# Ledger of designs, part 163: VH-VL binders against q9nrl2r1430to1533

Target 1, 104 residues: q9nrl2r1430to1533
Amino acid sequence: GGVHELSAFEQLVVELVRHDDSWPFLKLVSKIQVPDYYDIIKKPIALNIIREKVNKCEYKLASEFIDDIELMFSNCFEYNPRNTSEAKAGTRLQAFFHIQAQKL
Key: E = the ipSAE of ESMFold2; O = the ipSAE of OpenDDE; V2 = 0.75 times the mean of E and O plus 0.25 times the DockQ between their complexes.

## First folded at step 11 (VH-VL)

Design J24 (framework fv_erenumab)
Fold by ESMFold2-Fast, scan of step 11:
Structure J24 (fold): chain C 104 residues (1-104), chain A 121 residues (1-121), chain B 110 residues (1-110)
Amino acid sequence: as target 1 above (104 residues)
Amino acid sequence: QVQLVESGGGVVQPGRSLRLSCAASGFTFSSYAMHWVRQAPGKGLEWVAVIYYEGSDKYSVDSVKGRFTISRDNSKNTLFLQMNSLRAEDTAVYYCARIPYYSRGTYFDPWGQGTTVTVSS
Amino acid sequence: QSVLTQPPSVSAAPGQKVTISCSGSSSNIGNEYVSWYQQLPGTAPKLLIYENNKRPSGIPDRFSGSKSGTSTTLGITGLQTGDEADYYCATWDDSLSGYVFGGGTKLTVL
């Protein structure tokens, strides 16, 4: 934990939000559009929630931040079959994240 | 109600340009992927291009790559198709359509009424 | 040659049933969801079936979809004169990184 780590988390979240493949992850999945999502996914999360946690200094360790991002991708692959646009975007964004996370 | 209205079609000579617009209403435009689909006279449907929520994740059919550019302005709820170097085979009715981006599948709903592009010499 | 193959036409009398096939490959129908569209003469296409076999609100249950391997089928029972239209299947193709439509099937209700 420290100021430099929190700055790194904010920078990485901004890069993820700006990435072309972030569209399935920007906000929580709508129950109106996807009624069965919350029956299948028990720990929902999205980039807007992760960014809020970074801004409130809720991550004490880099591992906690990484765990939340990985949970987001895990939820995507659990709900969305690998042949969907959502899963394909998730695969590309996760690869980008793994490259950037090496700097943490 | 959810509605899509296309405009910008017309008659043009080969090699010229046209810009099509699709005005969206009745839904949160920025939350949906948007498509252009065309249909030549007496022929079937041909997908042209898609643009996702933020505007930079895009795909297009190979025959229009380098000539057509799909874009969107979420502040104006408007989808665009910039068509350059038009060819006779681009003659078609052009439809805009939406897909839900938080669903497990991919499908087009709703569709606009279409705008006609005729490339003739 | 289209990426998704449909018969060019099908015909039947009112009250009968028809089946419209759509055949693809492992890069499209074999690994993706399929949707079906109805296009009445002079109108925009309308969604009939999505995610292989689901109907949107307002589509009667006499329309059905099914998928097996690399092929999908639209079934229409109790044919009505108002069903006379062109029908299209559609899906995503991984090899092309884009969406593909079948060539279309003209349904004539005699």
Scores: ipSAE 0.006, ipTM 0.574, lowest interface PAE 10.1, mean pLDDT 85

Design J25 (framework fv_erenumab)
Fold by ESMFold2-Fast, scan of step 11:
Structure J25 (fold): chain C 104 residues (1-104), chain A 121 residues (1-121), chain B 110 residues (1-110)
Amino acid sequence: as target 1 above (104 residues)
Amino acid sequence: QVQLVESGGGVVQPGRSLRLSCAASGFTFSSYAMHWVRQAPGKGLEWVAVISYEGSEKYSVDSVKGRFTISRDNSKNTLFLQMNSLRAEDTAVYYCARIPYYSRGTYFDPWGQGTTVTVSS
Amino acid sequence: QSVLTQPPSVSAAPGQKVTISCSGSSSNIGNEYVSWYQQLPGTAPKLLIYENNKRPSGIPDRFSGSKSGTSTTLGITGLQTGDEADYYCATWDDSLSGYVFGGGTKLTVL
C-alpha cells in the first residue's frame, strides 16, 4: 500500500499496543510457558509480528491487515475459556479495534 | 479430590540413574501441562521441567538438560522424571505440580507431597 | 542469585498485619501474573494467591496479594501462630524463558 495506508496501519497497531488490554497479544505465546498452545492454535500471531509486517509493507490490502488482527483475537478465544483474564482482555481489545478499524 | 503422589526417590551414588513417578487423580490428567520443581536442603524452590498434554513438547532448565528427561503416560495418569548422570547438586526434594492451561502457566496447583533424592558417595 | 528478591525473614505478633515484598523486573513481574505459596515445615508448597490477587477456594481473605509495577506484595492480616512458614513468590521470566521463584521469606509469629 501507499504512505497513507501504511501510516493508518502503524497508527492502529500503536494504539492497540498502548491499550491496557494488549498484554496477552504483545508477543507470541512461549512454548515453554504454554507448551500446548501450538497443538491447539495452528496459525499463531501477535502484535509484534503484525507490526513487523506493516513496517515491511507486507499488507497489500486493508482486509489482509484486518484478517491478521481478527486471527489474533480468534486464537485468543479458541485457546482461552471465556472466564479467563486473557479472554476478557481479548473481548475488550477487540471491541476497541472494531471502533478504530472504521477509520480504515 | 485433586491429588498428586510422587514416588521413586532414594539414596544413590553419583553418576547413577533414578526414575521418579507422579500419580495423578481427581482431574483430567491429559488436559494439563505438568511440571517438576525441586528444593535442595535448606534452599528455595527451583523449576526443573515441563511437559505438554500429550508429551509432544518437553522443556527443562539448562542445569539438567541432557541428563533429565520428563515423560508421561496419560493412560495411567502418571508423570515421570528420568534422572541420569546424577550429581551431588541434584540432591533435593522433587515435587510434581500442575499448571492450569488457562493461566498461561503462571501458577502451580496442586503440588505433590514430594519425594527425596539424595546423591552421595 | 534469585531474580525475584524477597526479605529473608519477617516477624509480627498474633493479631497483627505483616506484608512480604517480592521485587522483580520488567521481564517478569512487570508483564506477568504472580503467584504466592505457603510452605509449612516438612510439607509441600500450597497455593495462596494466583494471578496477582486472586485466592483459590479454602484460602481465607486475610491473605491478599497486590502488584504495582515490577513488585508484588503478600499481605497477611489477623496473624495466627499457624501462619509460621516460608512464603515464596513466583512468576514467568521472558528473558530466561522459565519459571522463577523468589528466595523465600521465613515468617515468625512472636
Scores: ipSAE 0.503, ipTM 0.834, lowest interface PAE 1.9, mean pLDDT 90

Design J26 (framework fv_erenumab)
Fold by ESMFold2-Fast, scan of step 11:
Structure J26 (fold): chain C 104 residues (1-104), chain A 121 residues (1-121), chain B 110 residues (1-110)
Amino acid sequence: as target 1 above (104 residues)
Amino acid sequence: QVQLVESGGGVVQPGRSLRLSCAASGFTFSSYAMHWVRQAPGKGLEWVAVISWEGSDKYSVDSVKGRFTISRDNSKNTLFLQMNSLRAEDTAVYYCARIPYYSRGTYFDPWGQGTTVTVSS
Amino acid sequence: QSVLTQPPSVSAAPGQKVTISCSGSSSNIGNEYVSWYQQLPGTAPKLLIYENNKRPSGIPDRFSGSKSGTSTTLGITGLQTGDEADYYCATWDDSLSGYVFGGGTKLTVL
């Protein structure tokens, strides 16, 4: 059930946050810091937002949680050219996520 | 050549105003956020203000908020810093610098040569 | 006043290696890219390292950067007299919603 699924989501988010490649995903990108980000990315999200949603029990299905994590990676690859440190970190972290998500 | 050239510095008495300019060349100025950074004599670097590529978003360090206004004219490839109510503590070399917008934007390149502002009686 | 802590000075002889530390917190270095700058006397700062460990064109591989946790270091090998300068680390700080520089380190070569 629901309670166990929320605990599993929290555990997975904690593992993502601890991962060496999580640094591009920990917090939302600032428009002052990266001024065109919000012109390109229409649904910004980051691990701190996802963790807050988990803590507030906003995910009712595993698919909703997975969709938010995948949106985060999709945004990364949409904005960042593949040769960037962000894109490379995103590729490795997404692979890690796919392995861990098999346990959900 | 990518270049930034500051101007408008000088010696001014406390409470007066100065406007600094930074002329950009060799790149698409309208595509980059721009910074002002200052350095007091014998002291370290202090970030002052940033302006987004369109000029709609601005942020400055609290010590200058309400006194300094950052602005830009993209048609003239020029960045400005309007400095009002100047204090002795504002005495510094003022640099303009560019920020890349494809990354987290935490590096400054290029830098101008700087323009000196001295606030003294 | 510095949010990022650097040693005020470091000294070494020509040909030696030196490392300059920069310590912050989870609100800055722990979560953000770090850059390093060289300032020769009477000149504007020059970018040495960006995105923690990358060199712009024209910067020799004697200069290197690394980041671990909430700290970062600038490494300089094969020291030359022309390396005498002030060195600054810089990053974004989430708590301040602004950019911060380290206090600077004066490098003296013999």
Scores: ipSAE 0.006, ipTM 0.588, lowest interface PAE 11.1, mean pLDDT 86

Design J27 (framework fv_erenumab)
Fold by ESMFold2-Fast, scan of step 11:
Structure J27 (fold): chain C 104 residues (1-104), chain A 121 residues (1-121), chain B 110 residues (1-110)
Amino acid sequence: as target 1 above (104 residues)
Amino acid sequence: QVQLVESGGGVVQPGRSLRLSCAASGFTFSSYAMHWVRQAPGKGLEWVAVISHEGSDKYSVDSVKGRFTISRDNSKNTLFLQMNSLRAEDTAVYYCARIPYYSRGTYFDPWGQGTTVTVSS
Amino acid sequence: QSVLTQPPSVSAAPGQKVTISCSGSSSNIGNEYVSWYQQLPGTAPKLLIYENNKRPSGIPDRFSGSKSGTSTTLGITGLQTGDEADYYCATWDDSLSGYVFGGGTKLTVL
């Protein structure tokens, strides 16, 4: 149920944060650092926000948690060209996520 | 070839104004945010300001906020820094610079050759 | 005060190897890519290293970068008299919401 799923979400987020390829996803992108980011990305999200939502019990369904993680990757691929370090990190981390998520 | 050329520096009395220009060539200027970085004599580099690709968003560090205004004219491929109420501590070489990719890391390339601003009493 | 700490000077003889350190925190180097710049006397800074360890075209492989935790180093092998310059590390700082540079290191070739 709900309690078990929230514990599983926390474990998965911790696993993602610890991954070498998590660096583009740890925090929201700064408008000062990347001035055109919010002109392109309308639903920004990052692992620190997702983790906070898990800890506040804001995910009522597993699909809502998975949707937020997938939104994070979708934003990465929309903003960053395929040959960038960010896009490459996102590709590897998303593959890792898909493997880990199957254990849920 | 990608190039930036600054101009407009000089010697000025405290409280006066200067406008710096940076002429860009060899790339699509309107596609990039642009930056100003300065260096006081014998000191290190200090980031000053950034302007978004279309000029809709601007940021300057607190030490120059309200006195310096960054702007751009994409039709002329030119970046500007309007410097008002100049103080002795604004004495520096001013460089314009580009970040080639909008990444979470920091790197500036190219840099202009710099233009010298001396504020003396 | 710089939030990124570099030694003010280093020196070595031609042909030797030097390393220049740059120390920060989790709000800057620990979370962000680092770049390095060479500034010869009277000239503009020139990019040497970007994204921790990558060299732009035209930079010889004698220059290398590495990052570990909250610190980064610039390595120069086969030191030449023409390498005498100031060297700066740079990154983004989340706490300041701004780009930051190290205080600079003067390399003297004796």
Scores: ipSAE 0.453, ipTM 0.822, lowest interface PAE 2.1, mean pLDDT 90

Design J28 (framework fv_erenumab; at its last look DockQ between E and O 0.48; V2 from the best seeds 0.00; counts 0 for: pae O 3.8 > 2)
Fold by ESMFold2-Fast, scan of step 11:
Structure J28 (fold): chain C 104 residues (1-104), chain A 121 residues (1-121), chain B 110 residues (1-110)
Amino acid sequence: as target 1 above (104 residues)
Amino acid sequence: QVQLVESGGGVVQPGRSLRLSCAASGFTFSRYAMHWVRQAPGKGLEWVAVISYEGSDKYSVDSVKGRFTISRDNSKNTLFLQMNSLRAEDTAVYYCARIPYYSRGTYFDPWGQGTTVTVSS
Amino acid sequence: QSVLTQPPSVSAAPGQKVTISCSGSSSNIGNEYVSWYQQLPGTAPKLLIYENNKRPSGIPDRFSGSKSGTSTTLGITGLQTGDEADYYCATWDDSLSGYVFGGGTKLTVL
């Protein structure tokens, strides 16, 4: 709990950000770049938002942190067809996350 | 066969209006955001505006904001650009274009053949 | 100047190789995928390369793209007279919140 969990969350987010496949997830999708995104995705989230929540101590449980990361991947697969670069990056990054999250 | 065909261009005096149309065929028009891109004579390409699937979200560059309005009619597979208060610097070939997939940096495919707008006195 | 810088012209002989550069910054090429377009005289632009180095169906493999840091290049091998055209790079710019195009490069095949 507490301080130790928050430090672990920060380290994991940094590892995700540095991963080659993080590019679709670094920041919220722009309404100008992809104007239809928010008609389809009702709970948008990105790594910069998750990191901000970690830094503000908004995650009380590890499950809440994991749920936000999983929501991010779920959004990716809902919006992006399987053959897109985004969906392929999401698949690889999610697998990496599952390995790292076992340490929490 | 995926196609975009623009029309509505012409020669017009400063301060007047034109309405451009882009007829889409060969794809499900209502499932794509659509764009306008222009090219002044002898110059490069300039992105102008985008509209979401159903027209609920619209964005345009500051230089045309308040003067140009992008719209669409999905029942007719047609994209529009209403151009009011035209200026000499709006003289260009106007292309409609589709973004087929939303990758970082995004790309345009296909493009229409373009329609020419000349604003002169 | 445009935010993406291209040489205004390049030239090479038939059968040779040419590269066209496109230089940007961290707010565009450094963080975003790049696309390239060919515009033959009197025609609309045509997609040549997307996502830095991918070709759409119908584009021959003598056209290639590459990206390094904040710059990208279009490579054309086995030059043909039919390659004479204007070439444009394009990407998204985070600081402008808009799509940006390079100034264009006129390719002449001598």
Scores: ipSAE 0.525, ipTM 0.835, lowest interface PAE 1.7, mean pLDDT 90
Fold by ESMFold2, look of step 12:
Structure J28 (fold): chain C 104 residues (1-104), chain A 121 residues (1-121), chain B 110 residues (1-110)
Amino acid sequence: as target 1 above (104 residues)
Amino acid sequence: QVQLVESGGGVVQPGRSLRLSCAASGFTFSRYAMHWVRQAPGKGLEWVAVISYEGSDKYSVDSVKGRFTISRDNSKNTLFLQMNSLRAEDTAVYYCARIPYYSRGTYFDPWGQGTTVTVSS
Amino acid sequence: QSVLTQPPSVSAAPGQKVTISCSGSSSNIGNEYVSWYQQLPGTAPKLLIYENNKRPSGIPDRFSGSKSGTSTTLGITGLQTGDEADYYCATWDDSLSGYVFGGGTKLTVL
């Protein structure tokens, strides 16, 4: 991408962070808090990391940005059983993301 | 039916060692990270240590690091706390506890009944 | 000087409502789930509230939890003599990389 695409990625990340259901995704899971997380999840990612990648212009295609956001949700659904608050928040935030991503 | 039962507490002199055990039943022990939490007489609760499912990752509060070692034997559904170089401030009731579910939520359920460690001359 | 601040004691009559506050920071309560524990005299702690406001099976609905900003509150209605206990809030603290408990609140039912 261009200048408009970079701005769109930043705007979308800001909207995701502002969303009430962003709380499981704001930062990487602590290995001390959840000692087995990184044995199960091999490609950890969170909104703060994605935002940093946007700031460093590491996304060259919209598909790369979308892939990281979708990875974030798939990690949530892989680690957390469906009936947990984390998985439910992930479902709602992912639905919101899909609406916003149509603008990319 | 989920139950945790601690044992191995007692009265020991400062500088000595003690090994606590926690027997687990009613759940698949090897699927849960396990914890020790302590409570000094008349005082509040203090988290001590955590161990991962298979025992490969261990973490503890700074005040006991290098002195206490958490471990587990999944074939016997047993959690351990090896307590070396004991100090008067280690005097407490020691509880084993489970954090259920693989989630970012954090809560201890169940707790054992506790075992008392007294470090006194 | 606990990381999580609770009043040392509260009291109320049978049948009344009491609230117990717990104050923390953005490194703990502000961004993490809170849990509450009841410790009856001479017994182990028991989970009352998890994920800020949820009750485990077997805990009556007169126990409630809420969270706002960096503070959380345990509510107990229909107070009974059997509710005399110490109550602790707990959460993860990201800056300390550890679990933290409030100093405890002794509830007296008069």
Scores: ipSAE 0.446, ipTM 0.819, lowest interface PAE 2.2, mean pLDDT 90
Fold by OpenDDE, look of step 12:
Structure J28 (fold): chain C 104 residues (1-104), chain A 121 residues (1-121), chain B 110 residues (1-110)
Amino acid sequence: as target 1 above (104 residues)
Amino acid sequence: QVQLVESGGGVVQPGRSLRLSCAASGFTFSRYAMHWVRQAPGKGLEWVAVISYEGSDKYSVDSVKGRFTISRDNSKNTLFLQMNSLRAEDTAVYYCARIPYYSRGTYFDPWGQGTTVTVSS
Amino acid sequence: QSVLTQPPSVSAAPGQKVTISCSGSSSNIGNEYVSWYQQLPGTAPKLLIYENNKRPSGIPDRFSGSKSGTSTTLGITGLQTGDEADYYCATWDDSLSGYVFGGGTKLTVL
C-alpha cells in the first residue's frame, strides 16, 4: 500500500514479481550457487535491479525498460537448457510480460 | 565415476591445527563450487564452508569464522580446510561435497565418505 | 538450534506412507530450492531429492518432495525396512549467506 499512485513501469514490475514464475528472476544469480554463471552471462540483471532503476527514474523510454526485461529473459534462456524449471518459468513469465507490456 | 575422498582427520588437542584434504576425481573439478559439511557425534549435519569454482568467493558458518579457511588447488583437484584454534565442539566427521552447476547450488552430490576430527584434551 | 525445523522422529509400519516436514523462512525455503538427504546408520549422507521435487537417478519414485511457501515435505510411500535412516532438508539462506540444514528426522520402521 503505497502513498502514491504507481507508474506504469512500477505497476508492471510489481505484477512480474508477484507472478508464480518470477522466482528465477527476483534477484541476481549467486556466483556461489551457480559457479560458472558469470562466465557465460555478461550483462546480469534481475527484477530487483530493474525495480531500483524504475524507482530512480532511470528509464526515459518504455523501450529501455522493455530492453532490460527482455535481457533478463535472454540471460535465462542463454544459461538454462529448455527443459529446466528456470527456462520453463521464464517462458511463461515472458509471455505474461508481453501481454502486460502492450499497455505501455 | 564421480568421487570425493577426504583425508587429514585425526585426534588433536584444543588449540591445535589440522588441515583436511578432499581429493576429487571423475569430473572437471575446476568448474564446481565445493563445500565442507560436518557432523558431530550423534548430531545433525552442519554446513561449514563453501568456495567458488575459482576460489574467489568464500563463505563459512559463523562458528568457524576466523579459525577455519577453505581453499582449493584446481591443478591438483583438491579441496582443503585449514582448521586453526580447534575446539572440542569442532569434533565431527567432516564431509566434502560438490554443488552441481546448472542448478541454484542447493544440493550436494556427491558426498565424500568423511574424515573424522577429534578434539580432546 | 537449526535454522530449518524438522520433527525429531517419525515412525510407521512397512508398506505405509510417511511424511517429513521441514519449516523455514522467506530467506531460505521461501526463496531457494530445497534438497533432501538420506543418511543410513554409519554412512555418509546421500542425495535423495533436489530442486524441491526432483529425484536423482537411482532414487525410487517412492520418494517425493514438495514445497509450499516456506515449508517443504518429504514423502515416502511403500515404506521398507531399509528406509530406516536419518533424513535432512537443506537449502541456501540469503540472510546468513550460507547453507543451512534441518535438525534431521529419524525414521523408524516399526
Scores: ipSAE 0.024, ipTM 0.717, lowest interface PAE 3.8, mean pLDDT 91
ESMFold2 (binder alone), look of step 12: mean pLDDT 90; pTM 0.920

Design J29 (framework fv_erenumab)
Fold by ESMFold2-Fast, scan of step 11:
Structure J29 (fold): chain C 104 residues (1-104), chain A 121 residues (1-121), chain B 110 residues (1-110)
Amino acid sequence: as target 1 above (104 residues)
Amino acid sequence: QVQLVESGGGVVQPGRSLRLSCAASGFTFSNYAMHWVRQAPGKGLEWVAVISYEGSDKYSVDSVKGRFTISRDNSKNTLFLQMNSLRAEDTAVYYCARIPYYSRGTYFDPWGQGTTVTVSS
Amino acid sequence: QSVLTQPPSVSAAPGQKVTISCSGSSSNIGNEYVSWYQQLPGTAPKLLIYENNKRPSGIPDRFSGSKSGTSTTLGITGLQTGDEADYYCATWDDSLSGYVFGGGTKLTVL
């Protein structure tokens, strides 16, 4: 059940964090570093927040966990032009996530 | 063809004020946040301040906070740094600079040629 | 004191290779892209390398960048007298919530 699913979510988040392409997603974008980010992105999220939600048992369904990860990628592609290093990292990490999420 | 040109530097006594200007050309100024970076004589580079696209959001480093105010006039393609209560340690060449793409892989390009501020009694 | 540590000077002969190191921590280089700048005497800094290892248009391939862990290096091959300058690394620092520059390295071509 729930305990098994939370363990699976934690394992997947750890795998995402350890992936070479996770660097744009590890933590929230700083408003000082990227002053226009929060004018464009209205629902910011990052892997550290998702991991915290997993640890606090805030995901009741696998779909809720998947939705937060997909929001993270959607934000990346909304803010970053397609040819940026961030968008390319996001594309590769999203593909990796889709393969791993099949185990959920 | 992107260019930044600073002006407004000079010699002032401690406690006085100066306003620096940076004239931008060759790009859509209002699409970029703008930065000030300074360099004391014989020393390295120090980031000073940033202002958002429309000027609604500003930040300056602690060493100048409360004394320096960054502002911009997008209709004139001009960036400003209002420097109040100047101290000897503010003596530096002041550069304006742009970060061309805000995608977390940030870097400064172009830089202006700088304007010199000397705080001396 | 600089948050990013560079050697104060390096020297090499024309035609040789030199590397300039820049050391930081997990709050800066370890988690962020790095850029490098060349400053010729009496001039403004000029971008040499961005996003760890990319060159802007017009920068010769003699200049290269690399990053490993919390350190980065600027490599210059085929040294020319015109390369004599100060070199700075730069990145974002999460703990300071600001951009930081290395202390600078003076390259002398003898």
Scores: ipSAE 0.344, ipTM 0.786, lowest interface PAE 2.9, mean pLDDT 89

Design J3 (framework fv_erenumab)
Fold by ESMFold2-Fast, scan of step 11:
Structure J3 (fold): chain C 104 residues (1-104), chain A 121 residues (1-121), chain B 110 residues (1-110)
Amino acid sequence: as target 1 above (104 residues)
Amino acid sequence: QVQLVESGGGVVQPGRSLRLSCAASGFTFSSYAMHWVRQAPGKGLEWVAVISYEGSDKYSVDSVKGRFTISRDNSKNTLFLQMNSLRAEDTAVYYCARWPYYSRGTYFDPWGQGTTVTVSS
Amino acid sequence: QSVLTQPPSVSAAPGQKVTISCSGSSSNIGNEYVSWYQQLPGTAPKLLIYENNKRPSGIPDRFSGSKSGTSTTLGITGLQTGDEADYYCATWDDSLSGYVFGGGTKLTVL
């Protein structure tokens, strides 16, 4: 097999996806499953969308990548009350992200 | 105290229309998605439709698409189900139910007591 | 027609325990939260269990939920005559893009 170079952003997204607390963030929330989500959240985003943007080289600055990840967490905390499994997962994953993002 | 009260059921001939209402009290109605669930005589529960907080998103099961329309009036704390072109297989008790405030939650609490719709001669 | 399979009936004596199974697939129970409902004769359904194993306020701990793989189980201990009811499991189904209920299980307490 070949050698593939991974960008710092791709490496970080892969680490986020592999994290135990990534489950609420892997894909966009379904309008049918959670119809009220889009009444509250006007800028939806998920890890699969961010991964695609990284792979297409759409992030020109580290700040743009960080902004999309932070939007994802902000959406989680806006929609989900603090005592939910989703909000708790978001809190732990965000802390993990902040540690890893220091490398950027 | 959180309550849902359905009304508008009755006996109707095939092909006619009925409009069901669900009056909500004891909670901030505009903060919850709402569902209709039905139960045919002697049978199990069947999900029918859902509507988002402000009514911008609506979804229904294929068997009623084009015939049933879910809507809400948040100023009156009322959920509606407009049922057109009724068929014998639509005969059921219709319950409204509240969806909880979670992105991955899939449950209904509370439920109304139900209103009976009978489609027959 | 139900995509979630429950036994049509279960029975036991007062004071005993029963379990009611609900079997699905990777497109529903395998990937989603499960809830359980009790329907007493002539009444509306009532939430017993949500998010696989959580009880709402007012539901006694005699009722419990458990999920493993593509199946879920409702457990009831210390059976009382007032527990005679139909019990339904429910979840979201990714393939159907809709909410689904099990066919229901009638519990008889003799």
Scores: ipSAE 0.080, ipTM 0.698, lowest interface PAE 5.4, mean pLDDT 87

Design J30 (framework fv_erenumab)
Fold by ESMFold2-Fast, scan of step 11:
Structure J30 (fold): chain C 104 residues (1-104), chain A 121 residues (1-121), chain B 110 residues (1-110)
Amino acid sequence: as target 1 above (104 residues)
Amino acid sequence: QVQLVESGGGVVQPGRSLRLSCAASGFTFSYYAMHWVRQAPGKGLEWVAVISYEGSDKYSVDSVKGRFTISRDNSKNTLFLQMNSLRAEDTAVYYCARIPYYSRGTYFDPWGQGTTVTVSS
Amino acid sequence: QSVLTQPPSVSAAPGQKVTISCSGSSSNIGNEYVSWYQQLPGTAPKLLIYENNKRPSGIPDRFSGSKSGTSTTLGITGLQTGDEADYYCATWDDSLSGYVFGGGTKLTVL
């Protein structure tokens, strides 16, 4: 808990950002680049937003942090068909997250 | 056999208006955002505008903002570009194009054959 | 005055290999996938490469793409006279919030 828990969240976010499969998740999707995204996805989120929330101590429980990461993956799989590069990257990154999150 | 066919181009004087149409066939038009890209004679490609699949969100580049309006009619499988206050620098072949799947690897496919707009005195 | 810089022309003999470069920045090629288009005289552009290095169905493997840092290249091997065309790179630009095309490269097969 506390400071140690927030340091663990920061470490995990940094590892996710550095992962080769993080590219679909680094920033919020642009509505100009992907115009239909926000018609389908009502709770958009990305690693830069999650990292900012960690740095501002906005997560009170580990479950809240995990929920935001899982929302990010859920959005990916809702928008992107399973055979796409984004969905494949999301699947691999989510598996990596689940392994690392066991330490939370 | 996805196809896009443009129409509505022509020769007009500066300050006049034209409305371009793009008829889509061979795919579910309402599943895709649509784009306009233009090419001035002997010059390169320039992205002009995009419209979301329901038409609720649209954007045009600054050089045409306030003069060009992109719209669509999903019941007719048709994309439009209303061009007002035309200038000599708007002279170009206008292509409609689809992005077949929105990912970070976004790309244009198919393209229409183009319709020519010439703004001259 | 394109955001993405391509050489204006390139030339080679039939059967040879050419490479067409496209240089950008961290706001575009550095963070985004790149696509390449072929435009034969008097025709609409045709997709050659998408997602940096993938070919759509019907595009021969003589055409290849690669990306490194803020630059990308289109490679064409076994040049044929029918490859004579203008070639454009394209990507998304975060700073401009829009799609950008390279200035185009005219390939002449001599």
Scores: ipSAE 0.351, ipTM 0.796, lowest interface PAE 2.9, mean pLDDT 89

